# VHH binders against 5'-methylthioadenosine/S-adenosylhomocysteine nucleosidase (mtnN), part 6

Target 1, 252 residues: 5'-methylthioadenosine/S-adenosylhomocysteine nucleosidase (mtnN), of Buchnera aphidicola subsp. Baizongia pistaciae (q89aq7)
Amino acid sequence: MKKEIKKNYRIGIIAALQQEVQILFNKLKNYKINKISNITFYIGNIHNIHVVLAKSGVGKVFSGITCALLLQKYKVKFIINIGSAGSLNKNLKPGSIIIPTNVCYHDVNLTAFGYSIGQIKNCPKTFLSNTLMLKLTEKYLFENKIKYQKKLMISGDIFIDTCEKKSLLKKRFPKAIAVDMEAAAIAHVCYQFNIPILIIKSISDSSDINAADNFKYFINLASKNSSLVTINVLQTLFKNTKNILFDNNNRC

## First folded at step 21 (VHH; from a2 with S103T)

Design d1
Fold by OpenDDE, last read:
Structure d1 (fold): chain B 252 residues (1-252), chain A 122 residues (1-122)
Amino acid sequence: as target 1 above (252 residues)
Amino acid sequence: EVQLLESGGGEVQPGGSLRLSCAASGFTFSSYYMSWYRQAPGKQREWVSVISSGGSTNYAESVKGRFTISRDNAKNTLYLQMSSLRAEDTAVYYCTSHYDLSTGEVYDYDYWGQGTLVTVKP
């Protein structure tokens, strides 16, 4: 029986804020900390799974840099983006869980050159979450009777805190259910390097006039829910790393 | 089955007061954040106030200083004391919980009550 060389796969987990990474950090064992340009990497193990947890900072550039480093420096096999998001759907409220099927930018506009709103040159209209990762996560949620939504998420370097901004986003992206400031950038980097990505978010606010207050109040709850889903599916995802990579390589 | 039953709404003059109640059942009420929302005619639903399991509270700017959220865990009841009511407070008021995965409890956290109508008019 050829001893299947247990390939030491590393998993990358990325969130913007300390609150969003704190719960996973508390679960890390035998960890070391590395800081690069105000980005913090926590390298350790969760349930004997090698994990690189990264606090990226807010916005596209920080999250993009962080993701690139996870991929190139730490050689992670797939990415899980966690944390909070603002709701664009009336059925989503603080604490609600979402696992987006795809993500795009809301602050990109190359329509003058024939591209769709939110589309970057030489990129797809939206960046896709890995299908198998989604299925495995959905299975967990279903088996545990946890309600969730899976649709389009949008990202940009704008905190949405007015009805006007929210309405504009809903008009431009009528299928979008949530908005954040990092997910599209992370997914974009994953796309460029052909790396699977899963997004697990919980709602912190309703992207309206009360968004800032709600965010401050509910960030811990949102962080908790996102993190716990991640922790609960981590072993399943890890066990299926080969299949996930195969799925990613055979995507249309 | 989850149930949230709002009550206490009615007609009141500007400057008046009302106390809303929300009777909760079908989940461990004391374990969750509870909020009041409201929806005015022709407008989107908006958040009004929240209270944690520990009693921490927060309010929308539009109601700060006028509304007070409270809870009685023994009675599984959420309250909203409204004072100095204004015409713009006219809406259907809803009670809802916020899901916390750490509780391990399975319930319909997306559930919304039928609401109670508050009308502020001269």
Scores: ipSAE 0.926, ipTM 0.963, lowest interface PAE 0.4, mean pLDDT 96
Fold by ESMFold2, last read:
Structure d1 (fold): chain B 252 residues (1-252), chain A 122 residues (1-122)
Amino acid sequence: as target 1 above (252 residues)
Amino acid sequence: EVQLLESGGGEVQPGGSLRLSCAASGFTFSSYYMSWYRQAPGKQREWVSVISSGGSTNYAESVKGRFTISRDNAKNTLYLQMSSLRAEDTAVYYCTSHYDLSTGEVYDYDYWGQGTLVTVKP
């Protein structure tokens, strides 16, 4: 019975860049590589969990297409978005770990129609991460004395690299602690298909004038931290598969 | 118990030089990326320079060509050689580590020391 449950679960893991997928790729066993357009899929196993690892490319469109393909072509039952993020919070240095409870867009404005800044029509104000997987991840981090933040993260098709843009985002989204270019789009797709999502990021820059150079310098450190948290979550998931409850209601 | 003890600050004339030191303890210094940050009065703390565990370095644009970061792993010490100092470099300077989960080490990587004050005369 346990064997059937474990074999039935296929987990999709999405990151934008090769640096962000490389450590997980190195852990894949018995894998195949498949490319669709500029999107690369690595299909195999990590800790006996069936995984489809995807290198999507940067931004909302690439990550949205990749997520849809994971759900429809590879029949993925759970999505994990990993990689790097820029900090919006003074207390977050490169290497810090973020497991957002919720995400939203920062480059959407439908307030003329009565929606909140960042809110897409007929969608919730923010997209939620899966509660059970958050709790499992937090347990791992707490038991290993690993510090993390679990607040709002925001996404948009802009790399934030000026104090002016950073300040505007902090004003519009005062609860946001980090920014990326993929997570809200992936969560949005998961919301539409009622698929649970977990987001695990590590800080690569401070979203300021030095952000692009720091991103290039710290991407490997951020990717390592994000990947290792993910690997440990998968290992815990394998040990506890019969007691894992997936929340299929990913809406509001 | 983490300790980061910055020293070497002081008053200098424009164009002058200073060498900052950061004595680290309570974690395996050689395993981590280490950075210098600075904070001017009334401003937020900003990144200045980083050196990886393997010795690769990077610098904020405002200090490139004037500052050199280095480390001595045998002495658990981080250095910042500053030259061609300008009034805008006046700040309290701090060292810090960047978390690396692969080490498996538990320590307070959010620790900040007292820093060391650098004052460049107008």
Scores: ipSAE 0.771, ipTM 0.904, lowest interface PAE 0.9, mean pLDDT 89
Fold by ESMFold2, fold request of step 23:
Structure d1 (fold): chain B 252 residues (1-252), chain A 122 residues (1-122)
Amino acid sequence: as target 1 above (252 residues)
Amino acid sequence: EVQLLESGGGEVQPGGSLRLSCAASGFTFSSYYMSWYRQAPGKQREWVSVISSGGSTNYAESVKGRFTISRDNAKNTLYLQMSSLRAEDTAVYYCTSHYDLSTGEVYDYDYWGQGTLVTVKP
């Protein structure tokens, strides 16, 4: 009884670019490939966990569409957003690991109507990462002595590549440590559907005049780090699930 | 214990050359991307150049064609050959690693040494 419940345990993993999904794709077992428009979905297993891996494309609209499809078509129960981010913090360099506690838009301004900068009407000021998944990730990182940063990350449809843009964002969002183009949109979709989200990013650039070249050079390193953290989080989830199943089997 | 010892700085005339060295210990140097950064008076630390474990290089636009990064994995040493130096290159220069989780190694990749001062005379 209730074996079908365990079959509904699916995790959606979404990133914008092929480099950002490739390591996870290489770990998929018994997979199928499904394409909807220009969005590719890989349905399979990592560490015996059912996973739907998606390459969304860059920006809020592509990532929002992809996330909605993961939730509604593939009945995903958890979302993990992975990939790269630009740094807004002087002590973050390429390869650094970020697990944001919350995200918001940097290119939304409804303050004329009484909302906070970055806030969409009828939404919270920031979208929160799921507390349980965040704690599981932090436990893994702590036990393995892997350094990471948490705090606010901001998202918008602008690649930040000048000191002027970077300085403006730091002034408007003084708590933000990193910037990307997808996470807030994905978190927004998850908020609307009451689906937990975890965000795991690695720094690829410093959001300055060299950002585009650094992004191209460091994307594979950043993608590797974010993917490997994700793989180990999945392993941790599998171990916990097996422990629960072992406990249930002992009640016979 | 991570240690990064930058050296080779000094005063130089415009158009001159210097070679910086960074002696590394406390981690498996050959496994990591290594970079040079610099911090000019009153400015934030900025990236200058990177070299991968396999020797692939990249440079900030401001130094491209004038600076050459290299590494000697047998000696755990990173180098920066600087030529055609300008007043704008005056800064304290630092080396650093970029963490790569695939190595399985845990070390303080947030460590910064004291750096080495390069002063290009006006």
Scores: ipSAE 0.775, ipTM 0.909, lowest interface PAE 0.9, mean pLDDT 89
Fold by ESMFold2, fold request of step 23:
Structure d1 (fold): chain B 252 residues (1-252), chain A 122 residues (1-122)
Amino acid sequence: as target 1 above (252 residues)
Amino acid sequence: EVQLLESGGGEVQPGGSLRLSCAASGFTFSSYYMSWYRQAPGKQREWVSVISSGGSTNYAESVKGRFTISRDNAKNTLYLQMSSLRAEDTAVYYCTSHYDLSTGEVYDYDYWGQGTLVTVKP
């Protein structure tokens, strides 16, 4: 079969909370809504790109199920995880943008069996973000003078709200700059299905005693920033389809 | 070029009051969430309070009920009214903005001014 270089790719965009998906939802054209259990899927187009936007719910299980459904039921070819994160780095204040190069769990410990802290058996030490999409995103951010950090982000089913928890994570994962409750699970599913992932987050809190209160106050700002970066990445993707196609025949 | 000029610091007795000001320029002040941070000697800078572009506020637990943040968008000025001051409030106080991509504005939102020193006498 002869395959054209400009094919319609369906992109899955996933976040845990309504605030984190609302701006993208407002940009959807010709959309339909589908619910499976407690998970909502919005199927439509953003800037002429086929998108399935999903509100997963919080945590590893909800985000893992949602990602698997995006891949298998909706046949998406690329996953973008967006939303908010807590900071582990003193230089990241609420509103800061991060595009992690890699993610891993912080609540997995199989070191008794010779694995690294955070590593799942038969998986890599960390799950990698797609290199081409990272470069595309960095180009957009650089050209628009938008500051960001890339580094490790860690995920687990624990909301980090004390100095003690934060300090323990920084000791175990000294390269981690941020923490959330979804990204590693989503990346893990993408790894299992050989689907590329991009992660775009914005800081909502500092993972300290004020974290829950700050999350409430900053979630809309963080969601706005992560969503707007994502919208612009999609627009750039549409303009450059031949240079960024991701199918099994063109993947590294 | 961004400027954040903190003022109003000084020495005060425990239980006293001070009012800090932050004069902002080089960006559209009214469009952004604004915060006060502080840095005590030998410690890292920590968040104190925030006010949104629409006037909604939040406070660190350590200052709730004693500090009041406010803004005057016509004067491009952020304020922090501090009362019932304690020795642990001694720090250099800084103001800062929180980036909002929706404005489309390019400015140095990671800029920090010199701050204003608040010393609460033991």
Scores: ipSAE 0.768, ipTM 0.903, lowest interface PAE 0.9, mean pLDDT 90

## First folded at step 22 (VHH)

Design f3 (from d1 with S56T)
Fold by ESMFold2, fold request of step 23:
Structure f3 (fold): chain B 252 residues (1-252), chain A 122 residues (1-122)
Amino acid sequence: as target 1 above (252 residues)
Amino acid sequence: EVQLLESGGGEVQPGGSLRLSCAASGFTFSSYYMSWYRQAPGKQREWVSVISSGGTTNYAESVKGRFTISRDNAKNTLYLQMSSLRAEDTAVYYCTSHYDLSTGEVYDYDYWGQGTLVTVKP
């Protein structure tokens, strides 16, 4: 049950904050702006790929609503979540690039009902990133000798800014390397609608006592890195869909 | 290849001062944010201070008002002026760069030098 990625599919791109969408917004051609409630959608093209870029607002509810609108109102076929994340791993400093293989909530606990910590009822233990989109992203990164990590990222409606909270998360989720406030909710919506997701983040802080100041200082660097990876992934995707279409057209 | 050579550490009395240096090579030093980190014995490495390519600085709360980061782009050198030193400042100090994809430069931005030891006497 392979999925083909076609160049004519609309791609939805979600981030929470203006800083996190600004570089992609600057790359949009022939765009229009739609607002639904306090959620802003920018509809246009990047590298001749149809894109709906959304600034969702912070947290699970805003990002979940935004993702659902992208899927149902704008009929997007793939979702890319971009932006910044806090580090849970000693080897990740601001600017580092993360392409998580899977995500889950860190603020969900249904263990009283037999589920794993972080697991929502009737959902998998973690939500998976799409394998084809991951491979295309890794191709770009490998060809340009850009270092990255791909492991678990966790999400919740808490900005992690103390050693105590960070340590608790590392104990509960020892495989997690980063934390944000949106990715698991977006992945959850994509899971429910059977839509592939790719998550591209860059580190803005270390989830410690200095996290808020570092977030403010590094958000533009993190946003730049996550956006530039995303722009190049779109270009790689466009080339690969052309090649796929080209190969299909060459069939007998 | 990347080199980061930290120096200037030593033993100092509480309240004393030291100036750390970091000689950088193997990448375009002036294009990147540069930071100092430190690692106390038995503890995790922690961020201390950062300076952008344009000279804008930020500091960890624990060192604000006591430490000053600076850079000399002509000499590819990062500095940390430390004053009013306390026992809690005892650590190995490291410098590092923060990757910026917009430069288009490929280098080992995960490189860490040996660091320089600062010991503040009890």
Scores: ipSAE 0.794, ipTM 0.916, lowest interface PAE 0.9, mean pLDDT 90
Fold by ESMFold2, fold request of step 23:
Structure f3 (fold): chain B 252 residues (1-252), chain A 122 residues (1-122)
Amino acid sequence: as target 1 above (252 residues)
Amino acid sequence: EVQLLESGGGEVQPGGSLRLSCAASGFTFSSYYMSWYRQAPGKQREWVSVISSGGTTNYAESVKGRFTISRDNAKNTLYLQMSSLRAEDTAVYYCTSHYDLSTGEVYDYDYWGQGTLVTVKP
């Protein structure tokens, strides 16, 4: 069982944009490039870990399709979503690190049918990040004195760039510290297929009137930070394979 | 350990000018993007301008053409030249760094100084 899991071990890493995948791509060894529609897959190794790195495109549909392909076509066993996010918290400036404990949609409202704001029918109120992957990530960050936030992040097909939209989201989701356009959709797919997810983001803007310009200006910094955390998390996972990649409770 | 010492604020008439300074210590100033932020009474702290380690600048729409950010890496000092000041520019101004994990440096990048108050009189 242990032997079979290690032989089939693959990690899928998803980001929307080339800037968000480039540093991981530069670390890939013996890679292939496959394209399916507008989705690019890079298949190779990072520090002897088998990785399928995907550039999905922006938004819930692109990221959902990409995640499903990683799970079904490339048979990955873990998903890491990386990239940038907008801040909903005054103390999170461009470059800050976010490892959300949970995510949900901000643009779903089925309350007319008795669900919570952000909740899809037959899904939990929020999708959870994998507890063991979070713990190992926190160990790396703590040992290296890297500051981070691990609260709720929310996702939707809206780039938040006005004070009005930002204020509304903070009122509806008071625990949310950041917003993106992919994470909840990816987590939703992982939930459906019972696949562990870890989400590692860095702030690129403050979700205000200047957000689009700041996103363009800071995307490379945010991408660098999220990528470097991810690379070190992969090393931590490799060193701790017996504790993370084998779990009798996660199998049929 | 980290210190960010903002100065140069004061009271000024509309249309006036001020030059803000930020003396930085406790980290390798030249390696990081540096920004000015401001906080008006009753409002959230908001971004004003940024300068990269390589000198590339950007500005909030509300200040474009009126403010100029610059840095002196030899003096570990960030500057904001403010011109054509308006009542809405009244705020406490803060400088800050943007964390860059690739430097390998450990410091308190979430530190905020006391700021420097700019008051533009009616």
Scores: ipSAE 0.801, ipTM 0.917, lowest interface PAE 0.8, mean pLDDT 90
Fold by OpenDDE, look of step 22:
Structure f3 (fold): chain B 252 residues (1-252), chain A 122 residues (1-122)
Amino acid sequence: as target 1 above (252 residues)
Amino acid sequence: EVQLLESGGGEVQPGGSLRLSCAASGFTFSSYYMSWYRQAPGKQREWVSVISSGGTTNYAESVKGRFTISRDNAKNTLYLQMSSLRAEDTAVYYCTSHYDLSTGEVYDYDYWGQGTLVTVKP
C-alpha cells in the first residue's frame, strides 16, 4: 500500500488570460469561483490535489495582486505561473515550451543607483525558479522526449511587437529567451513571501512586427502546451512538495 | 526521423510568381500547425504564414494578398504560392511545424529544413 502522503495545502496556478487558464479550469473538480477586484479565482482540485487557479489579468500589477492573494488569502504553498510568452530566441517558435530558470524585469532601471538593469531595489538581479520544481519538470519533459529551453525570461508592462523593441531587449538581456508581462511580478511576490515558484510557458509569438497577429492566432496552442505540461507534472510536484518547501534557492 | 524538405525556390523577376513546397515526414503532418518562415540576407528570420490542421490561415502583413499558404495532408506537403513578388521577398524560405502536446506525439519539432532560396531580381 503506497502510503499516499495526505497533504492539505494548496497549489497556486496563475495565468493572465482566460485562454491560459481554461484548460486547467476544465480539469478542476469540486470548484468554487471567487472574484476579487476583477481577478477570478477557481478553487478546487485536480487529480485530488487542492489547487487555486487564478486568472490575473495582464501586466505586473494584476499579476502581483493575484499572487499576493493566492499566498495570503488562499495560503498556497507554491506557485506555478503558466501561459504564453514572446520569443527572443530564433529557435523558439510558437508552441515551443520553456521553463525559465530565472526571471527579471525588463522595464525596471535603477542603474542610476548602482543596480543592474532590471533589478529592483533590495532585490536580487533575477528571481529564481525553484530548483527542485525545475528538476522534476525537466525529468518529465525528458522522459517524454519533449524539447524545451530553460534560461532567463524577462517581463514588463510592454507588449513587444516591433523589431526595435525586441532588439533593445536582446541587447540589454542577451541571455533572455522569452518575454512576457507577468512572470517577474509573480516571482517577485514569491520572493517577498519566500514561496517557491515554477514557470511553465509556451511561445505564442516572435516579439516582432507580427507579434500581435501571431499572438491571436497561437494563444490557444501556447495555452494548451503550457497547461498540459503543468497538468502532467502536478502530481509529481505535489508529492515532492515537502522538499520544495524547504528549497530556499529562489533568490539570485 | 523528422524531415522537412523545401523546394520550388529560384530566380524570378519582380511581379513574378513561385510556388514553394515542403515535404514533411517523421511526424503526423495533418495534426499540426505549419508555418513558412523566411530569412533575407543580413536579416533575422521572420514568420511569413501559418496554416492550421483545419486549414485556417494567417499571413504577415508584408505578404498578405500576395501569398497563399495551403496544405495537402494526404501528401504531407505544405505549399506557399507566391505572387506579385518583390525584391524584398528575396530570402531563404523555411517550413516548420508547431508542436501540440495534445496530439500525444513526440517528434523533433525543433527541426528546420535546409530551406529553399527565392531570389527576386530584374
Scores: ipSAE 0.883, ipTM 0.944, lowest interface PAE 0.5, mean pLDDT 94
Fold by ESMFold2, last read:
Structure f3 (fold): chain B 252 residues (1-252), chain A 122 residues (1-122)
Amino acid sequence: as target 1 above (252 residues)
Amino acid sequence: EVQLLESGGGEVQPGGSLRLSCAASGFTFSSYYMSWYRQAPGKQREWVSVISSGGTTNYAESVKGRFTISRDNAKNTLYLQMSSLRAEDTAVYYCTSHYDLSTGEVYDYDYWGQGTLVTVKP
């Protein structure tokens, strides 16, 4: 019976850029490639787990569309968002591992209507990562002595590349340790469809004047680190056979 | 376990040159990207330059063309050749590694040494 529940296991893995998906793609077995406009889907297996790997493109709209397609067209039961992020925390340098506990937008402001900064109407203040998968990932990282940070990550359709923008975000979101352009949108879609999400990022830049050059330089290192954590989480999941981990998310 | 010993700082006139060194131990130096960072009084630590395990370099805009990063993997030593120094370059300079999970090595990649002070005279 455990054999049957493992066979039905399908995971969607989403990142914006080719560099961010390439290592996972190289691990795929018996794969098919499907393109829908600028969104590329790789359907196959990693460690005998059914995986749909998606290259979404940059930003909230591309990642939101891609996530919805993963959920509705490919019927995935769990989403993992991987890739790179800019740092908002002085102790995070390129290569650092982040597994956010929650995410929200940094470019949403409905405070005129009584919502918190970053909060969308009819949504929670932040979107939560799946608690059980966070704990599983933390256990893997701890047992392998891999340092990581958790806490808030924020997302918006702005690449943060000045000290002024960085400083404003740190004031508005003092708990945020990192910033990207996709995670909150993906988590928002997962929230709407009641699908668990795990977010695994690695730092590529410090969200300052050098951010664009650092991003280009470090994207391969950040992508390697986020991908390798993801591959090991998938391997751990396959060995454990605790399929019920995906049924209990902290949802309303 | 990890040790990063920065040296070579001192006082220098504007337009002058200095060479910084960072002796590394407690991890496999050759396997990692290595960076110089600096921290001016009252400011946060900022990135200056990086060199990959394979020798590919990059520089902050503020130092491009004036600073040269290099490494000697046989001596586990990172270098920063600084020229055309300006008052704005006054800071404590630190070296550090960038974690690469593919090595499988366990070490304290969050370690920061004491740094070496560079003072460019007015």
Scores: ipSAE 0.801, ipTM 0.919, lowest interface PAE 0.9, mean pLDDT 89
Fold by ESMFold2, fold request of step 23:
Structure f3 (fold): chain B 252 residues (1-252), chain A 122 residues (1-122)
Amino acid sequence: as target 1 above (252 residues)
Amino acid sequence: EVQLLESGGGEVQPGGSLRLSCAASGFTFSSYYMSWYRQAPGKQREWVSVISSGGTTNYAESVKGRFTISRDNAKNTLYLQMSSLRAEDTAVYYCTSHYDLSTGEVYDYDYWGQGTLVTVKP
């Protein structure tokens, strides 16, 4: 099944922290604010695209709940997850841009039942980002000579801040280039509801002994980079909405 | 074309000091966070220190209190003052930028120079 992106579709944009949403919030026109628990929703427009921007809180549960509310309460038709990530790849330094092709959990282990490490029962090994939006984003990045990496990103309810934990994750998930605490949960919700997702992250730390200090130091830079890519993707989407199709059969 | 020319390395006794320099060109140096990284033989490159465009600094725990990062934006030069040097500080030291999309500038921010070797004698 194919879906046409239309100018009046609501796009849900979700990140955990205020720093990660602030730049998009500053671009929001004619907005309303709605709070549910510690989750804040900003409803308005960016580049004439209807947007619900959500500050979810940290972790799988908060991001999963927030995503479900975006889909059911605000009837969002596309999800963009933004924010920061820790690097698992030596060549990724703070500020680097990551557009994951797929995500999975790093703290799920059902291998005793024949599943791959990180795989949830009755789910694919990894949750896929939407192919058409990946291509749109890559075209923008290529035309502007902005370097980025695609690949696997992994998520779990652990901030990775030791060389031992980093090394273990790299062994268990050798294809993973980055780690966060939200993306897989958001993608999992999108999979369950057949909603396309795009994930745009920027590196804030190297997931090592210095990670917490680097995260605090670089979070504004990482948030700026992920937000600006997102704003430009929305602008491109607005200019080309009549010609963009989603094929739901490419989902997970 | 981006150039990052690290210099100031050499052999030094334990407890000694060195001052590293990084001459930058091919991008608007003053607009970016700049870092020092190092790579010991047989090990992966690791972060050492960072300074923002506005001068705010941060340091790896292993060097905090011993190293001081600074910059001279008029000369497009990054510095690392190294003091109380230890054998484990022996490495090739590299400088690098952190990309900031808001500048709108196109340059090779993944460029790495040849670095400068620091050897702390036993």
Scores: ipSAE 0.787, ipTM 0.915, lowest interface PAE 1.0, mean pLDDT 90

